# Ledger of designs, part 7: VH-VL binders against Tricalbin-3 (TCB3)

Target 1, 208 residues: Tricalbin-3 (TCB3), of Saccharomyces cerevisiae (q03640r272to479)
Amino acid sequence: RVESTTWLNSFLSKFWVIYMPVLSQQVKDNVNPQLAGVAPGYGIDALAIDEFTLGSKAPTIKGIKSYTKTGKNTVEMDWSFAFTPSDVSDMTATEAREKINPKISLGVTLGKSFVSKTMPILVEDINVAGKMRIKVEFGKAFPNIKIVSLQLLEPPLIDFALKPIGGDTLGLDVMSFLPGLKSFVKNIINSNIGPMLFPPNHLDINVE

## First folded at step 27 (VH-VL)

Design le (from j6 with heavy chain S50L H53Y D101N)
Fold by ESMFold2, fold request of step 28:
Structure le (fold): chain C 208 residues (1-208), chain A 121 residues (1-121), chain B 107 residues (1-107)
Amino acid sequence: as target 1 above (208 residues)
Amino acid sequence: QVQLQQWGAGLLKPSETLSLTCAVYGGRFSYYYWSWIRQPPGKGLEWIGLIDYSGSTYYNPSLKSRVTISVDTSKNQFSLKLNSVTAADTAVYYCARGSYNWEGSYGMDVWGQGSLVTVSS
Amino acid sequence: DIQMTQSPTSLSASVGDRVTITCRASQDISSYLTWYQQKPEKAPKSLIYAASSLQSGVPSRFSGSGSGTDFTLTISSLQPEDFATYYCQQYYSYPITFGQGTRLEIK
């Protein structure tokens, strides 16, 4: 059974304005220490996140499938979601003008010894889509919520473009390392999300 | 080319502690989960447990009271200890890598060569 | 715990035959199922992940299907190197569990 999602998307759009700055800062604070001890390869000596904001456009819930036959004191739902923070095709002209755009800039250090140089690379055209299972377990005093469990049902689609700024001033072909960098960034994202949400793992939130 | 190499004592007496080590070559140690699996002679596979990259351990409930999985990140190694062994613990023990990559393999995609551990009766 | 039941337990077939092995989970595991091949005295080798996706380097004669509780591994035309024991494994929830195995023998 697919459900209407208009009310949920209205809630998310309001919630996102408040939470997005916190989430954006948490990503930067958690990921940069992971990058400090790891060389990506492909001629890249160092990588850091210089700027990170996800923008004011919230994720969209595309559909909800509910399951009422899963247990006596449980509700189970599958949420399909998408996150396209740069896309304005579903916005009014006023909404598009008031939008805070995403901004993600990577500092990529290239070179050896004397000629070491840090180049900014922008992450653009972000497209995330996935499906999450949400299980709500109620306490003995139904409908009191006891535990909310979250799990991704499939590997999420995570796509983006890398846009270097400044071109090749050292005679190196910048385009030669971008595919490797893109793969490395995807691996970092997967390694942070997987242990929390990918099977056999799941995130339990005790609401009591 | 990621490769796993195992070693440890292969013959034990009852009540001794089984200890095996698995080393990771040709790849990253971080960002994966690391499992131990065993197979008694002529029998099927049994999952023992794993350690993820956050340091959290998960064990098969049937073995939980006796098993410890640990990691030495400076050497890119992880280890299995199984206390108070009996003849029922005689098996080939495997280490294995798991990943969450959406561009490729999932599950336990790289396995060690296996170590036969025999517990005398 | 999630119990994985394979059928058949053993199977005899000839080179060129089409073979189907099934695996049933005791509860819904979505598509979080891996198929392994194991030859005598060797470690298992991953064939199919996520129920239907071929692992790198696995011949296209292997295919997987199913979701939820019922899963199938199919070998479209057996080759001499395919005679082995096959295991399914769920990774939907802890503890991780395997099927009991299906032994595929030459006729």
Scores: ipSAE 0.062, ipTM 0.620, lowest interface PAE 6.3, mean pLDDT 81
Fold by OpenDDE, look of step 27:
Structure le (fold): chain C 208 residues (1-208), chain A 121 residues (1-121), chain B 107 residues (1-107)
Amino acid sequence: as target 1 above (208 residues)
Amino acid sequence: QVQLQQWGAGLLKPSETLSLTCAVYGGRFSYYYWSWIRQPPGKGLEWIGLIDYSGSTYYNPSLKSRVTISVDTSKNQFSLKLNSVTAADTAVYYCARGSYNWEGSYGMDVWGQGSLVTVSS
Amino acid sequence: DIQMTQSPTSLSASVGDRVTITCRASQDISSYLTWYQQKPEKAPKSLIYAASSLQSGVPSRFSGSGSGTDFTLTISSLQPEDFATYYCQQYYSYPITFGQGTRLEIK
């Protein structure tokens, strides 16, 4: 059964603004310890997340396929979603103006000889699309929601660009190692997303 | 190159506890999932369970009541304990590293050498 | 639990032959399937992830296809070192389960 996404997107937008600060801190708290002591290569001695926010624009649900309630008092839905924070085509002029853009800043420590320096690299042009299964477990009194379970149904499409915003590269060709760094970042993302959303894993949110 | 080395007692009596340890060399726990798999003589593979770097465990329901998998990140080791063993638990036990790639593909790409555990009275 | 059924259980072939092994899942597992090769007294070796992604170092004569419930491992031209037992494994849901294996023997 195909359902309208208008109300859901409205709700998601409000939820997103509230939840984003929490997510930002969680990402930093969980990922930076993993990065500590890891050398990505290419002359990079260390990597850290300095800033992380996905901004005020929520992912958009493009489609919903719902399933009939099962005997376990659960409902399953498949959501197609897209996260395109740079796209303002679906916004009013006012909304576009007031939009908070994503800001993801990586601290890349470059070493050369006995000297090292941390260079900020900005993540830009973030684009994500995917399909996710949502399982809702209801409590005793419908529509009392107990648990929402999230799982990716397929590998999501994730794209982004890396942009150095510092001028001192210690003589290194930043552009030459960016592809490697991008790959490294993707691996970090995967190592964190995997336990949450990739089969056989799923993310359970207790709403009760 | 990442290598797994495992050790533990190979001969047990019924009702004893199987204990195996797997050490990781040349790698980190942070990005991977660490599984135990067993293979009875002449038979197929059975997944026992796994533990991630954070200590979250997942067990095969068929063995859940008897299995404990733990990790010691300070030693780069993870272990398997199987209580109340019987002849049915006789198998070659493998530790393995599981990983996701960017595409969300999962597989166990690094394996230990295997440990034969025989349960006999 | 998701049951994985391989066919055939055993297969005899000659060097140079095209070999096909099938794996069927008891339910839709999308493409969350990995193929392994195991030689006698050795640990399994991963060959193909996500049903069709050949892993690094694996010869190109190996290929995988399929989605949903039916999957296939193909060896285009069998080599002497390819005689082994092959397993499919699903990672769509816990518990992780394997096929019963397909033993590929020399004819």
Scores: ipSAE 0.032, ipTM 0.679, lowest interface PAE 3.1, mean pLDDT 88
Fold by OpenDDE, fold request of step 28:
Structure le (fold): chain C 208 residues (1-208), chain A 121 residues (1-121), chain B 107 residues (1-107)
Amino acid sequence: as target 1 above (208 residues)
Amino acid sequence: QVQLQQWGAGLLKPSETLSLTCAVYGGRFSYYYWSWIRQPPGKGLEWIGLIDYSGSTYYNPSLKSRVTISVDTSKNQFSLKLNSVTAADTAVYYCARGSYNWEGSYGMDVWGQGSLVTVSS
Amino acid sequence: DIQMTQSPTSLSASVGDRVTITCRASQDISSYLTWYQQKPEKAPKSLIYAASSLQSGVPSRFSGSGSGTDFTLTISSLQPEDFATYYCQQYYSYPITFGQGTRLEIK
């Protein structure tokens, strides 16, 4: 089981490097329009994602809870995964050195019109864990995979820190609204993940 | 407080098309699922289908060939069309808002008042 | 399709009674189950999400439990306003399906 996990993690690592740039752009393209015109509260008038990359370290599969053949050419697996970019315990010294760290920058706009100011806030210390159901449809030529279907078995645990790095707060107590902003960001994440990965929905990836 | 108001013709003849509209008041249209459910007289609930704010639809296979759900985001409305109705389609039709909370829990938390649609010759 | 079967179809009880309604899924749906209450000539009202999460405004006498295929709705002490029809609903996979309902009547 451990060897199988290692293999899968190796595959995910390779996939992650290729997929990250696409994901980064998709996040900005899809989320920013949703944020447009939405005020998180606490005196914040607008929120935007200025930069988004999760880095080069892929999520780690921690275990496979179940492995069930559901059809002639279909297998269903329940995975536990974690995403902790700052964790280098499973990396060699070289890998750790070459690792690209996440960079997520939020633009928080305070005020309106000519008094409007934008403050950059960094997202740091990202930690995600969860359980996911993976359905694999094999092609006629095993072990060729046709479709991989992803579905969350439960809401993932998401944690991060927000760090202001400058900007005019217009007299607002930044520290007082950061917890609220954090919750708002989590809600935005969930609102986007839910329709895609929560039952009865799922994300199908054609890998053929 | 979010409210749903629905309207449409209540009396139809066989082979006609059922058409109902549901309007959303006091809330956002985005990030929610908008469902249609029906209930024949004296019977249980049957899910017809839903549409999300982006226009993606999901239908009950039993009705898929006859059902169309659409959304008008400019009016904060979504609609149901059911073609070729028969007596079996006689029911109270409800529109409802479905949502996921942070816990990933789904439910239809806001409902329309219901519309009785009777199919009779 | 996932079939949802409730038990009993109907029951009679008195005010103050403890009432339990069961819902069984034809397959494992984890905890993706919602309970609804429907009063005559009214739209259903959501009570419990994710099999056990009581929704805001719902009295604490209502509770839900279960996972996998077997679920229960419990009313610890029945009140006059609780006489209604109750439905379980799965949202594990499309199509969304409901139980046939349990009619709770006054004895």
Scores: ipSAE 0.015, ipTM 0.562, lowest interface PAE 7.7, mean pLDDT 87
Fold by ESMFold2, look of step 27:
Formats: sequence, structure tokens, C-alpha cells
Structure le (fold): chain C 208 residues (1-208), chain A 121 residues (1-121), chain B 107 residues (1-107)
Amino acid sequence: as target 1 above (208 residues)
Amino acid sequence: QVQLQQWGAGLLKPSETLSLTCAVYGGRFSYYYWSWIRQPPGKGLEWIGLIDYSGSTYYNPSLKSRVTISVDTSKNQFSLKLNSVTAADTAVYYCARGSYNWEGSYGMDVWGQGSLVTVSS
Amino acid sequence: DIQMTQSPTSLSASVGDRVTITCRASQDISSYLTWYQQKPEKAPKSLIYAASSLQSGVPSRFSGSGSGTDFTLTISSLQPEDFATYYCQQYYSYPITFGQGTRLEIK
């Protein structure tokens, strides 16, 4: 069964403005220590997140499929979601004008012959889409919620573009390391969300 | 290409501790989970447990009280200990790699050659 | 625990035959299922992951289908090297579990 998502998306867009700055800071705070002292390879000596802001456009729930009977104390739903924070094609002119744009800048350190330089590379055109299974287990007094369980149903689409900002590259061909950098960034994302959401793992939120 | 090589003692007495080591060659150790599976003679496969790169472990509930899986990332190795063995623990033991990477396999795509462990009478 | 039940337990077939093997999960596992081939005295070899995706280097005569609870492995034209035992395995949730195996024998 597919359910309407209009109200849920309206609700999420309101709350995203509050939660987006917290999420953005948490990503930077959690990921930069993981990057410290680790050379990505591909001619890159170091990588750090210099700026990370997800913007004011919220993720969209594209559809909900509910399983009407899964047990007497459980409800299961499949959520299809998308996150396209730079896309304005589904916004009114007013919404687009008031939008806070995403800003993600990577500091990439390159070295050659005892000289190193850190250059910014922008992460643009972010496109995330996926399907997530949500299981709600109720307590003894319906509708009191006991546990909410989250799990990805399929590999998510995670796509983006890397844009080097102009400047001195120390004579290095900056385009030669971009495919390796993109792969490394995808692996960092996977290593953070995989243990949490990729099967056989799942995230339980104990409400009681 | 990635290969797994495993070693350890093959003959044990009851109540001893089974200990096996698996080394990872030709590939990345991070961003994967590392699993142990066993197969009693003439029978099917039984998952023992796994460890991820961060050191988090997950064990088959039937073995949880006796099993320890650990990792040495400096050597690209992971190991299995199974305490207090009995004849029921006689099996071929395999190490295997699994993936969290959505651009790769979700199953166990690389296996060791297996180690026969026999627990005497 | 999610129980995986394979059918048949064994079957006999000739080179060139089309063979199907079924695996049923005790609950919905979406598409988180892997098929393995195991020859005597060898480690299992992954054939199909995510229920239907062919592992690199596996011949195209192997295919997988299904979602939810019912899954099928198909060999479209059996070759001499395909006589082996086949296992399904779910990785939807812990503990990871395998089917009991299907032994494919030469007729």
C-alpha cells in the first residue's frame, strides 16, 4: 500500500530549519577526527571538511508503503526518500529566494617535493535517494510507542559532483585525483551509516 | 585481488580453546565486516559471528557465551576463539569477508580455504 | 532468528538441463539474500548477491529472482562444473543464517 506524504513533508520542512544546523555540525565534528592522520591516497596527503552546511531545503519523503497487518503490536512502513538540497525546480519563486544554500567544502592537501598545499574542493549537486523500513513496536497501552527500528531496504543512491576552486595546484593535474577522492568520500559515508543502517545492521530507538 | 588465508591448530581435546587466525591479502581491511562460519562434516553452514573494522562484534546466540572474535588492524588479521570445545565443535571453519559498501557485494564474497578442526573423543 | 528453507534437498539432472532451486525465508528479508555454490572440500563461492545481482566472474547461465520471502536460483543450461551443493543465506538481520543446502548431482 502507498500512502500520501504531503502532511509529513510539510511537517519535516518546518523542523528541518531547526535540526539542519545541528546535523551539519555533528557531521563535521564526527568525521574530521576520522580523517585526521589518514592519507586518502591518489596523490592526496590529507583531507578535512572545512565547511559543512546542508541548507534549508529538507529531505522529501516521496512515498510511504504501509503493511496493514504485521503482528498485533507492530506497524511496518517503507519510506522512499530523497535529498536534493541544491535543486530549486520543485520550489516556488519565494521559496527559492529565501533558501539557504548548502555549502560543503573539502580541504584537500597535496604534496610534491617537500611542498604541500591545501586547496578547496566543493561538493555540489548532492542527490541522495533511498528506501527505509520503519518498524514501530507498541507498548502495553496502545498507541504508546516502545521501539522504533530503522533499516535501509536497498543500496541508496548517493551522488554528487566535485568542483575544484581555481588557484595554485603546484603543477598537479587536479582532475586526476577527483575519481579517487569521490570514491574515498563515498567510503567515508558508507563507514558511518553502514554499521547503523545497512543490513544486517539496524538502528533501534528505544522510546520507553 | 583480495585473498584470505587462515591457520590454527587442527586437533583439540575436549575443554580446550579453539583458536584460528585469518589474514587479509591484496585488499583493504577497513569498511568491511569479517566473519567466521563453520560446517560440521556432511552438514550445512553455521554462522559463528563477525567483527567490523571498528571492533564491534556480533555473535550467533547459540555460541555467544563461548566465542570471541578480535581484530589486529596493524597486521590485517582477525581471529576466532571458541572456549570449552566438545566433539560437537568438530567442523571445517571458514573466515569470510562481507561488505557494507553499497557499490559492492552485500554477501560474503571472499572466503578462506577452510581449517578442519577435530575435537577428539 | 530468520529460518531459511531450501527446496529440494537434492536433485539429479543432466548436462544441458534447466535447474531451479527455491529458498524461503521465515519473514520478509527484502532482497538481502546471497546464493553460494560449494564443491566438495572447497569453500563456498558467492554466485548471486542482493537476490538477483550476478557476482563478478560468474557465468550468465546463473540467475536469481525473488523478493520478500520467496527466492529462486536458476541455472539455464547446466554444465559439468555446476554439480555442487547450493546454499542461500540471508543478511537482513542478525544472526546471519543459511539454508540447509541443495545437492545437485549428475544423473
Scores: ipSAE 0.074, ipTM 0.618, lowest interface PAE 5.9, mean pLDDT 82

Design le (from j6 with heavy chain S50L H53Y D101N)
Fold by ESMFold2, fold request of step 28:
Structure le (fold): chain C 208 residues (1-208), chain A 121 residues (1-121), chain B 107 residues (1-107)
Amino acid sequence: as target 1 above (208 residues)
Amino acid sequence: QVQLQQWGAGLLKPSETLSLTCAVYGGRFSYYYWSWIRQPPGKGLEWIGLIDYSGSTYYNPSLKSRVTISVDTSKNQFSLKLNSVTAADTAVYYCARGSYNWEGSYGMDVWGQGSLVTVSS
Amino acid sequence: DIQMTQSPTSLSASVGDRVTITCRASQDISSYLTWYQQKPEKAPKSLIYAASSLQSGVPSRFSGSGSGTDFTLTISSLQPEDFATYYCQQYYSYPITFGQGTRLEIK
């Protein structure tokens, strides 16, 4: 069976304004240490996140499918979701004007011995979509919640554009390395969420 | 272009420790998980366990009391140790790569050449 | 543990035949299933991942279908190089488990 999502999306839009800055800072704080010790290759010596904000437009839940016959003390739901923080096509003119836009800037360091310089590369046109399974297991006395389990059901769509900004490049064609950089960024995203959410893994939150 | 090359002793006596090493060439060691699989001659495949690049390990419960999988990230290598072998542990042992990357792989997409390990009786 | 049961255990076929091999999981594994081909004295080769997605470099005569508990591997027009043993493998949860294998032989 498929459920309406209007109420959940209204809830998300109100809480996203508060949570988005916290999440944005946490991403920057957790990912930059991972980047500091890694040379990406292909003429790129270093990579860092210089700016990271996801913007004021919340993720959208596209559909919920619930399951009732999963066990005596369990509830199981599948959520379809999308995140398009730059898309204004579903907004009023006033909402579009008041929107805080996403901003993600990567500092990319090129060159090693003769000269090196850091160039900004913007991450734009973010499009994330996927499906997540949520399983709630209750304890001995309903509704005592024991465990909440999260897992991605299918490969998520993760897409974005890279836009290099400014400066003359010495000795390297940055555009020839952009496909490698995009792949490296996707691998960083996957390596952070994979151990939690990608099969055979799942995230269990023990609330007891 | 990524290749796995494996080596180790091929003939063991009962109660000895099986030790195999797998080296990763032509690719990154980080951002993947690394598995060991075995196959007794003429029989099916059995997953032994895996290790991710952070050092977290997951083992087949049937073997977990005897098995250790470890990494050396500075050498792009991972290894298998199986204690107290018996004739039942005679098999071809494979190392393999798996990916968390949703764009191109969810299974073990690169395999080593295999190492026959024989345990005498 | 999730048990993976393949059928048939062995299959004889001729070049040009359409062949199907089935794999059944003991519980719902969504689409988290990989098919492997193994020739004698060689390592397994990944054919199909996520139940239906073709691994790069694999001929289009191979296809996979199914979701949940029942999965099939199909070879639409059997070629001489396709005579091998085929394994399914789930990666929905630990421990990772394989089917018992299906040996495809020349008739």
Scores: ipSAE 0.051, ipTM 0.620, lowest interface PAE 6.4, mean pLDDT 81
Fold by OpenDDE, fold request of step 28:
Structure le (fold): chain C 208 residues (1-208), chain A 121 residues (1-121), chain B 107 residues (1-107)
Amino acid sequence: as target 1 above (208 residues)
Amino acid sequence: QVQLQQWGAGLLKPSETLSLTCAVYGGRFSYYYWSWIRQPPGKGLEWIGLIDYSGSTYYNPSLKSRVTISVDTSKNQFSLKLNSVTAADTAVYYCARGSYNWEGSYGMDVWGQGSLVTVSS
Amino acid sequence: DIQMTQSPTSLSASVGDRVTITCRASQDISSYLTWYQQKPEKAPKSLIYAASSLQSGVPSRFSGSGSGTDFTLTISSLQPEDFATYYCQQYYSYPITFGQGTRLEIK
């Protein structure tokens, strides 16, 4: 069953602005410790997230496969979503103008000895698509939302580009290891979203 | 290579408390789900519960009232307590690591050696 | 709770045989199913994740298929080391549940 996504996208847009700063901090707090002490290879001694924001444009719900009331003040929906922050075709002129773009910078530490250099690498052209199950719990004052529970129904498709912005590479060919680094980053993403969003687990967000 | 080693009392009387501990070697608790599973003699597997990397616990409703799973991160250990045991609790108990692979698929990829716990009068 | 039902409970086969084990869920669990192999007095070993994803180190003769409520584990050509008990497990929702097991014995 296909349902209208207009109201949901409206809600998501508002929610996204509120949630993004939280997500940003959580990513840094959780992922950096995971990266600590791990050498991705290719002459890279360390990797860290220096800056992380996905911007102001929320993911877009492209369709709703199911819509079911699962209890008192609880609704469950399966939806397809896309996150295309560079795409402004579905935005008003004002929205496009005021849009905050994603900014993700990686700190890549290079060196084979005690002498090391850190090179910043930007993550650009982010595109994500997937299918999610969401459970919405409404508060006593309907239609206010209290809790949103998120769960992935399948691994999302994630694509991005890596762009070095300079630095001392200690003789390493940055372009040669970028594909490997990209794969490494993708693996890190997937390894983190699994525990958070794949069954039997889910991410609960209190929006009240 | 990550290994799990478990220990605890193997013989109990009815109404006593089952206590087992599982130690993790060669790995971290973070981002994993640490489960307890039991298997009565000649029977199938029953999931008891787990504790995740955040310290949250999830229990089988059939055992929830009697089960406690805890973690000691300083020792890289997690434990199972089952209160008020009966003959029905006689089983081989396994600790296991639940993991998600890079595709987001889940499975218990590392297991302890198992501990036989017998409840008898 | 989601009930997992395997079929058959036991079967006998010979080396070289094609063997198929089925697992049925009481509700739609998408592809959130893992297959395990257990040999006597040993802990289970994971074989296939997400209904069809073969894990590292598992022989290619093992395969999994299915989605929704019906799943199958297939061994294309049975080897001596494959005689064991097999379990399906859903991780769609808590509580995690297993099938009752399928004992594969030598004919």
Scores: ipSAE 0.022, ipTM 0.581, lowest interface PAE 6.5, mean pLDDT 87

